# VHH binders against Abasic site processing protein HMCES (HMCES): the designs that were tried, part 29

Target 1, 269 residues: Abasic site processing protein HMCES (HMCES), of Homo sapiens (Human) (q96fz2)
Amino acid sequence: CGRTSCHLPRDVLTRACAYQDRRGQQRLPEWRDPDKYCPSYNKSPQSNSPVLLSRLHFEKDADSSERIIAPMRWGLVPSWFKESDPSKLQFNTTNCRSDTVMEKRSFKVPLGKGRRCVVLADGFYEWQRCQGTNQRQPYFIYFPQIKTEKSGSIGAADSPENWEKVWDNWRLLTMAGIFDCWEPPEGGDVLYSYTIITVDSCKGLSDIHHRMPAILDGEEAVSKWLDFGEVSTQEALKLIHPTENITFHAVSSVVNNSRNNTPECLAPV
Key: E = the ipSAE of ESMFold2; O = the ipSAE of OpenDDE; V2 = 0.75 times the mean of E and O plus 0.25 times the DockQ between their complexes.

## First folded at step 16 (VHH; framework vhh_ozoralizumab_d1)

Design ac1 (from x3 with G105D; at its last look DockQ between E and O 0.69; V2 from the best seeds 0.00; counts 0 for: pae E 6.4 > 2)
Fold by ESMFold2, look of step 16:
Structure ac1 (fold): chain B 269 residues (1-269), chain A 120 residues (1-120)
Amino acid sequence: as target 1 above (269 residues)
Amino acid sequence: EVQLVESGGGLVQPGGSLRLSCAASGFTFSRYWMYWVRQAPGKGLEWVSEISTSGGSTKYPDSVKGRFTISRDNAKNTLYLQMNSLRPEDTAVYYCARGWFDSLDYEDYRGQGTLVTVSS
């Protein structure tokens, strides 16, 4: 998983993240650094995307079930990294394999500090290798969406009225991530960055690609992954597995060029 | 600078009790799972107890379960271990540690510890 769509305006995205805390109170996540949110139909590594994390990471004695939403850099930069330029990392941290997460210092250390996050997207893209050619067919992969009398199709969201019918009720994809906090040697703002945990693909996706993001399906899974104050690392890792609750459709090769940021990137073909 | 300072150790007869304390400073204590570990003379480190950030979840190995109780006071940045029904096998230097034990950075296990001696 190396490309996502996360295009919703901030207010729509925030409402899609409504949740209940441990006391049963309905809440919206509180934003940190909202100015770093850059919506796009075509997000790639090193870009910022919003993640959810526990409020306890920011506030002494906070209720660890309360959620913060913040943009973070895709591609985890470990807190111990010594160079001034994150692009000098010798290894790729866009993804973290679930089967080796406890063997890699880049991921084990922040995980031991409870630095678990939920990476948000409309869905992700994956390229299927076609037999007998060097061509790859891109697919947009996402949670099944509830169809109602008011719901539209993805391809019909070209006007404000139709866009609202499709996207106001969109169920965001929720992927398990690990984040870290890096202080640049030359000073400046602390860099928050994340990796997406991956697992073997479910049967439904195996013809597209052999890996998939670890998807947290439902509020119980999301709450347990986020709540590092009450859910141990060992228990949280039990949430990491493939899911069959996923759907997809083929999309135009427009998405291949990461500079293309248009609804056509995710439109069915 | 992270500081963990253990206290409350001493000489106790078998069957006796002790209460250990650990004063924490230099970090946000309430954000960390905390642990007690021990090292008997000539032995390696042994996990003794763990406690969640709020204190709502605790865990013990069978060797101490039912006899030892871990607790914390987040307002005072202090971790405690109540040790009852002490046995000679409990003789060790006791250390407090922060973070999940399996993923502890060795540098997060700091300080000189507090000696508990259980003998006649």
Scores: ipSAE 0.048, ipTM 0.552, lowest interface PAE 6.4, mean pLDDT 87
Fold by OpenDDE, look of step 16:
Structure ac1 (fold): chain B 269 residues (1-269), chain A 120 residues (1-120)
Amino acid sequence: as target 1 above (269 residues)
Amino acid sequence: EVQLVESGGGLVQPGGSLRLSCAASGFTFSRYWMYWVRQAPGKGLEWVSEISTSGGSTKYPDSVKGRFTISRDNAKNTLYLQMNSLRPEDTAVYYCARGWFDSLDYEDYRGQGTLVTVSS
């Protein structure tokens, strides 16, 4: 996974992240660093995206089932990194393979500190190789959305008003991530950054791409992944597997340019 | 600096009870799963118990299940192990450990241990 969409306004995003804590109380996640949230139809590595994480990471004795939402840098910068510039990382940390997560220090160490997060997105993009050509067809991949009689398919949003309605009730894609905290050697703000865990693609997606993000499907999976206080690493890792509960449609080549940030990026062609 | 200091070990007869304590310092105790491990003479480290951050989840191996109870007081930064119905095979140095993995050797955050001897 090298490209996502996360374009919802902050308030809409927050509402979409409504949840119940372990006591059954309905809650909205509290924001940390909301000013770092930059909505975009075309998110690439090194950009900031909102993630969910347990409140216990920030507050002593907090209920670990409570959630915080925070923009973090895509591309995990390990805490032990000693260079002053994260861009000097010589290895790719955009993704973490599920099969080697425990073998790589960059991921194992933060995971062992309970630094699990849920990466939020409208969906992610993947490119299918076209047979016989060097062309690649991009697809937007997301959770199936509940068809409200009025909202039609994403493609049927012929009016701005209908489009807004679709996104107001959009089920966000929830991807399993690991984050770390990096303190710059020269001082400054702590950098929070994340990697997306990847798995082999489900059967339905296999023709498009052989790898997919580890998607946490449902509130239980999301809650367990986030709750490092009460759910062990071993139990959490059991949640990391392919899911068939995905839909996709072909999109235009507009998304190929990471600078393009328009609704056209995820619109069906 | 992370510090774990175990106490409460001693000599006890078979069938007896002991309560171990571990005083933690140098880290936010309430954010970590805690463990008891033990090492018998001539044997490797054996996992004895684990407890979640709030204490809501506990696990034991079959060897001590029903006899040992792990608990914690986050306000006191203290971990406990209540050991009942002690057996000679429970003789070991008991260590308090911090960690998230089964391999407690990864971070090597364990105390100096306290000796428990079960003997008639």
Scores: ipSAE 0.742, ipTM 0.875, lowest interface PAE 0.6, mean pLDDT 91
ESMFold2 (binder alone), look of step 16: mean pLDDT 84; pTM 0.856

Design ac2 (from v5 with S104E; at its last look DockQ between E and O 0.74; V2 from the best seeds 0.00; counts 0 for: pae E 7.8 > 2)
Fold by ESMFold2, look of step 16:
Structure ac2 (fold): chain B 269 residues (1-269), chain A 121 residues (1-121)
Amino acid sequence: as target 1 above (269 residues)
Amino acid sequence: EVQLVESGGGLVQPGGSLRLSCAASGFTFSRYWMYWVRQAPGKGLEWVSEISTSGGSTKYPDSVKGRFTISRDNAKNTLYLQMNSLRPEDTAVYYCARGWFDSELGYEDYRGQGTLVTVSS
């Protein structure tokens, strides 16, 4: 998983993240650095995307079940990185394989500090190798969405108001991530960055690609992954597995160029 | 810098009790799971207890369950281990540990210098 869509306006995105804390109270996540949110139909590594994390990471006595939403850099920069420029990192941290997460210092150390996050997206893109050529067919992959008379489908929207109806009740994809906090050697703002945990693809996606993000399906899974104060690393890792609760459709090659930021990127073909 | 300083060890007779303390500094104590581990002479490290950041969740191996109680005071940056009904096989150096304990890989984070507990008549 190396490309996502996360295009919703901030207020719509925030409402889609409504949750219950451990006391059963309905809440919205509180934003950190909201002005760094850059919505796009076509997010790539090194860009910022919103993630959920526990409030306890920011406030000494906070309830660990309460959630913060913050934009973070895609591509984890380990806290121990010594160069002054993150682009000099000589290994790819866009994804983290679940089967080796406890063997790699880049991921084991932040995970041991409870630095678990939920990466938010409309959905993600994957490219299928086509037989007979090296050309690839992109697909947009997302949670199944509930249809109502008041909402259309992605491919049926023909006006701005119909397009808004498609996305008003969109179920955001919730992927398991690990983040770290890097302090530049010469000073400056702390860099928050994340990786997406990957697993073997489910049967439904195996014809497209052999790996998929670890998807947290449902509020219980999301809550347990985020709550590092009460859910140990060992228990949290039991949440990391493939899911069949996923759907997809083919999209045009417009998405191939990451500079293309239009609804065409995720439109069915 | 991170510091963990254990205290409260000593000589005790079988069936006796001790309370260990661990003073923590150099990090935000309330954001870490904390652990007690021990090392008997000539043996490897053995996990003894763990406690969540708030203290709401604790775990123990069968060898000490019901006899040992881990607790913490986040306002004082202090971790405790109450050890009751001590046995000669509890003799070990006890370490306060920060971070995590992975049953397959152990832990890589900080341990203190330890405090010796000797259980003998």
Scores: ipSAE 0.027, ipTM 0.528, lowest interface PAE 7.8, mean pLDDT 87
Fold by OpenDDE, look of step 16:
Structure ac2 (fold): chain B 269 residues (1-269), chain A 121 residues (1-121)
Amino acid sequence: as target 1 above (269 residues)
Amino acid sequence: EVQLVESGGGLVQPGGSLRLSCAASGFTFSRYWMYWVRQAPGKGLEWVSEISTSGGSTKYPDSVKGRFTISRDNAKNTLYLQMNSLRPEDTAVYYCARGWFDSELGYEDYRGQGTLVTVSS
């Protein structure tokens, strides 16, 4: 996974992240550094994206089932990194393979500390190789959305009003991530950064791409992944597997350019 | 600096009891799962017990289940292991560890120096 969409306004995004804590109380996640949230139809590595994480990471003795939403840098910068510039990392940390998560110090260490997060997105993009051509067809991949009587598929939004309705009730894609905290050697703000865990693709997606993000499907999976206080690493890792509960449609080549940030990126062709 | 200091080990007769303590410092104790592990002479490291951050969840291997109880006091930054019905096979150096452990997988970033428990008639 090298490209995502996360374009919802902050308030809409927050509402979409409504949850119940372990006591059954309905809650909205509290924002940390909301000003760092930059909505975009075309998110690439090194950009900031919102993630969910347990409140216990920030507050001592907090209920670990409570959630914080925070923009973090895509591309994990490990805490032990000693260079002053994260761009000097010699290895790719955009993704973490589930099968080798324990072999890589950059992922193993933060995971062992309970630094699990849920990466939020409208969906992610993947490119299919076209047979006989050097061209790649991009696809937007996301959770199936509830068809409201009036709101057809993303493609059926005939009017701006209908489009807004679609996004107001959009089920966000929830991807399993690992984050770390890096303190620059020269001082400054702590950098929070994340990697997306990847797995082999499900059967439905296999023709498009052989790998997919580890998607946490449902509130229980999301809650367990986030709750590092009460859910062990071993149990959490059991949640990391392919899911068939996805849909996709072909999109235009507009998304190929990471600088393009328009609704056209995820519009069906 | 992260420190884990175990105490409470000693010589005990079979069927006896001991309570181990681990004093933690240098980190936010309440944010970490904690573990007891042990190493018997000539054997590898064995996971003995785990406890969640709040203490609400505990797990034991079959070898000690029903006999050992792990607990924690986050206000005191202390981990405990109550060992009852001790057996000669429980003889080992017991370590307090931070990280995660199970029978097959595990990761620790800190472990104490250990305390020796000897069960002998």
Scores: ipSAE 0.837, ipTM 0.926, lowest interface PAE 0.5, mean pLDDT 92
ESMFold2 (binder alone), look of step 16: mean pLDDT 82; pTM 0.836

Design ac3 (from v5 with S103E; at its last look DockQ between E and O 0.82; V2 from the best seeds 0.00; counts 0 for: pae E 5.0 > 2)
Fold by OpenDDE, look of step 16:
Structure ac3 (fold): chain B 269 residues (1-269), chain A 121 residues (1-121)
Amino acid sequence: as target 1 above (269 residues)
Amino acid sequence: EVQLVESGGGLVQPGGSLRLSCAASGFTFSRYWMYWVRQAPGKGLEWVSEISTSGGSTKYPDSVKGRFTISRDNAKNTLYLQMNSLRPEDTAVYYCARGWFDESLGYEDYRGQGTLVTVSS
């Protein structure tokens, strides 16, 4: 996974992240550094994206089932990194393979500390190799959405009003991530950054791409992944597997350029 | 600096009891799962017990289940292991550890120096 969409306004995004804590109380996640949230139809590595994480990471003795939403840098910068510039990392940390998560110090260390997060997105993009051509067809991949009587598929939004309705009720893609906290050697703000865990693709997606993000499907999976206080690493890792509960449609080549940030990026062709 | 200091070990007769303590410092204790592991003479490390951050969840291997109880006091930054019905096979150096463990031994960040428990008639 090298490209996502996360374009919802902050308030809409927050509402979409409504949840119940372990006591059954309905809650909205509290924002940390909301000003760092930059909505975009075309998110690439090194950009900031919102993630969910347990409140216990920030507050001592907090209920670990409570959630914080925070923009973090895509591309994990490990805490032990000693260079002053994260761009000097010699290895790719955009993704973490589930099968080798424990083999990589950059991932196993933060994971062992309970630094699990849920990366939020409208969906992610993947490119299918076209047979006989050097061209790649991009696809937007996301959770199936509830069909409202008025709004069929994302493609059925024929009016601005309908489009808004679609996104107001959009089920966000929830991807399993690992984050870390890096303190620059020369001082400054702590950098929060994340990697997306990847797995082999499900059967439905296999013709498009052989790998997919580890998607946490459902509130229980999301809650367990986030709750590092009460859910062990071993149990959490059991949640990391392919899911068939996805849909996709072909999109235009507009998304190929990471600088393009328009609705056309995820519009069906 | 992260420190884990175990205490409470000693010589005990079979069927006896001991309570181990681990004093933690240098980190936010309440944010970490904590573990007891042990190493018997000539053997490898064995996972003995785990406890969640709040203490609400605990797990034991079959070898100690029903006999050992892990607990924690986050206000005191202290981990405990109550060991009852001790057996000669429980003889080992017991370590307090931060990280995550299972039967295959997961990952640890820190482990104390250990305290020796000897069960002998």
Scores: ipSAE 0.842, ipTM 0.927, lowest interface PAE 0.5, mean pLDDT 92
Fold by ESMFold2, look of step 16:
Structure ac3 (fold): chain B 269 residues (1-269), chain A 121 residues (1-121)
Amino acid sequence: as target 1 above (269 residues)
Amino acid sequence: EVQLVESGGGLVQPGGSLRLSCAASGFTFSRYWMYWVRQAPGKGLEWVSEISTSGGSTKYPDSVKGRFTISRDNAKNTLYLQMNSLRPEDTAVYYCARGWFDESLGYEDYRGQGTLVTVSS
């Protein structure tokens, strides 16, 4: 997984993240650095995307079931990185394979510190290799969405009224991630960055690509992954597996160029 | 800069009790799961107890369940192990550990120097 859509305006995104804390109280996540949120239909590594994480990461003795939402850099920058420019990392941290997460220092160290996050997206893109050509067919992959009489289709979301019918109640894709905090050698703001954990594709996606993000399907899974205060690393890792609860459709090659940021990127073709 | 300093070990008769302490410094103690692990003479490391960041969740292997109690005081940055009904097979060096411990993988983030507990008559 190397491309996502996360295009909702901040207020719509925040409402989609309503949750229940351990005391049963309905809440919205509290933002950190909201001005760094850059919505786009076409997010790529090194860009910022919103993630959920436990409030306990920011406040001593906070309720670990309470959630913060913050933009973080896609492509984990390990805390031990010594150079001043994160783009100079000699290895790719866009994704983290679930079967080697405890073997890789870049991932096992922050995981042992409880640095688990939920990466938010409308859905993700994958490119299917077509036999006999160098052409690849992009697909947009997302949770099945509940349809109502007033809901619209993705392809009809080209006006404010139609957009709201599709996206106002969109179920965001929730992917398991690990984050780390890097302090630049010269000083300045701490950089928060994440990786997306990957697993073998489910049967439904195996014809598109052999890997998929580890998807946290449902509030219980999301809560357990986030709550590093009460859910051990060992228990949390049991949440990491493929899911068949996924759907997809083919999209235009417009998405191939990461600078294209239009609804056409995810529209069915 | 991380330090874990165990204390409270010693010689005790079977059936006796000891309370181990672990003073933590150099990190935000309240954000970490904490563990006690032990190493008996001639054996590998064995986890003894785990406790969540708040202390709300604890876990013990069958070998010590009902006899040992892990606790923490986040205001004092201190981890405790109350050890009751001690047996000769509890003789070991006891370590305070930060992070988590998996017997198959053996992972912990940091472990102290240990304190010796000897149970004999």
Scores: ipSAE 0.213, ipTM 0.655, lowest interface PAE 5.0, mean pLDDT 88
ESMFold2 (binder alone), look of step 16: mean pLDDT 82; pTM 0.837

Design ac4 (from v5 with T28D; at its last look DockQ between E and O 0.85; V2 from the best seeds 0.00; counts 0 for: pae E 6.7 > 2)
Fold by ESMFold2, look of step 16:
Structure ac4 (fold): chain B 269 residues (1-269), chain A 121 residues (1-121)
Amino acid sequence: as target 1 above (269 residues)
Amino acid sequence: EVQLVESGGGLVQPGGSLRLSCAASGFDFSRYWMYWVRQAPGKGLEWVSEISTSGGSTKYPDSVKGRFTISRDNAKNTLYLQMNSLRPEDTAVYYCARGWFDSSLGYEDYRGQGTLVTVSS
């Protein structure tokens, strides 16, 4: 996974992240650095995207089931990185394979510190390599969306009001991530950055690509992944597996160029 | 800076009990999972117990389940291991550890110097 859509206005995104804490109280996540949120239909590595993480990362003795939402850089920069420029990383940290996460220091160390996050997106893109050509078919991949009186199928809207109703109740894709905190050696603000954990594709996606993001399907999975105060690393890793509860549709090649930021990127073809 | 100091080890007969303590300093104890691990003579490190940051969740391997109880006092920055029904195979140096450890995964953040527990007649 190397491209996502996360285009909702901040207020809509925040409401879509409503959750229950361990006491059953309905809450919204509290933002950190909201001005760094850059919505786009076409997010790529090195851009900022919103993630959820436990309040306990920021506040001593906080209820670890309470959630913070913050934009973080896609492409984990390890806390031990010594160069001044993150672009000098000699390895790709956009994704972290679940089967080797405990073998890679870049991921093992932050995971052992409980630095687990949930990466938010409308959905992600993946390119299917077609036999007989060098061309690839992009797909937009997302949670199945439940039809309601206020919601319709994606791409079925024929007016701005109908389009807004589809997204008002959109079920955000929730992917398991690991983050780290890097202090630039020459000074400056701490950089928060994340990687997306990947697994073998489920059967439904295997014809598109052999890997998929580790999707956290439902409130229990999201809560356990985030709650490093009460859920051990070993227990949290049991949440990391493929899911069949996913759907997709083909999209035009407009999405191929990451500078294209329009609804056409995810529109069905 | 980070310091973990174990105490309470000693010689005990089979069937006896011991209570181990670990005094922690140099870090925010309440934000960390804590562990007990042990190393028997000539063997590798073995995970013995784990406890969540608040103490609300504990786990034990089958070898000690029902006999050992981990607890913590976050106000005193102290971790405990109550060891009952001790057996000769429990003889080991016991370490207090910060972070997590699994003999299969092999990661821990910091470990103390250990306290020796000897179970023999």
Scores: ipSAE 0.042, ipTM 0.546, lowest interface PAE 6.7, mean pLDDT 87
Fold by OpenDDE, look of step 16:
Structure ac4 (fold): chain B 269 residues (1-269), chain A 121 residues (1-121)
Amino acid sequence: as target 1 above (269 residues)
Amino acid sequence: EVQLVESGGGLVQPGGSLRLSCAASGFDFSRYWMYWVRQAPGKGLEWVSEISTSGGSTKYPDSVKGRFTISRDNAKNTLYLQMNSLRPEDTAVYYCARGWFDSSLGYEDYRGQGTLVTVSS
């Protein structure tokens, strides 16, 4: 996964992240560093994206089932990194393969510290190789959305009003991530950064791409992944597997340019 | 600096009881799963017990289940292991470990120096 969409306004995003804590109380996640949230239809590595994480990471003795939402840098910067510039990382940390997560220090160490997060997105993009051509067809991949009588397919939002309705009730894609905290050697703000765990693609997606993000499907999976206080690493890792509960549609080549940030990026062609 | 200091080990007769303590310092104790592991002479490390950050969840291997109880006091930064009905096979150096431990995954974050428990008639 090298490209996502996360374009919802902050308030809409927050509402979409409503949850119940372990006591059954309905809650909204509290924002940390909300000013760092930059909505975009076209998110690439090194950009900031919102993630969910346990409140216990920030507050001592907090209920670990409570959630914080925070923009973090895509591309994990390990805490032990000693260079002053994260861009000097010589290895790719955009993704973490599920099968080798325990073999790589950059991922194993933060995971062992309970630094699990849920990466939020409208969906992610993947490119299918076209047979016989060097061209790649991009697809937008996301959770199936509940069809409201009035809201046809994402493509049927013929009116701005209908489009707004679609996004107001959009089920966000929830991807399993690992984050780390890096303190710059020269001082400054702590950098929070994340990697997306990837798995082999489900059967439905296999024709498009052989790898997919580890998607946490449902509130239980999301809650367990986030709750590092009460869910062990071993148990959490059991949640990492392919899911068939996805849909996709072809999109235009507009998304190929990471600088393009328009609704056209995820519009069906 | 992270420190884990085990105490409470000693010589006990079969069927006896001991309570181990682990004093933690240098980190936020309340944010970590804690573990007891042990190493018998000539054997590898064996997981003995785990406890969640709040203490609400505990797990034991079958070898000690029903006999050992792990607990924690986050206010005191202390981990405990109550060992009842001790057996000669429980003889080992017991270690307090931070983070997570899995014998199959072979990972631990930090481990103390250990305390010796000897069960002998």
Scores: ipSAE 0.830, ipTM 0.920, lowest interface PAE 0.5, mean pLDDT 92
ESMFold2 (binder alone), look of step 16: mean pLDDT 82; pTM 0.836

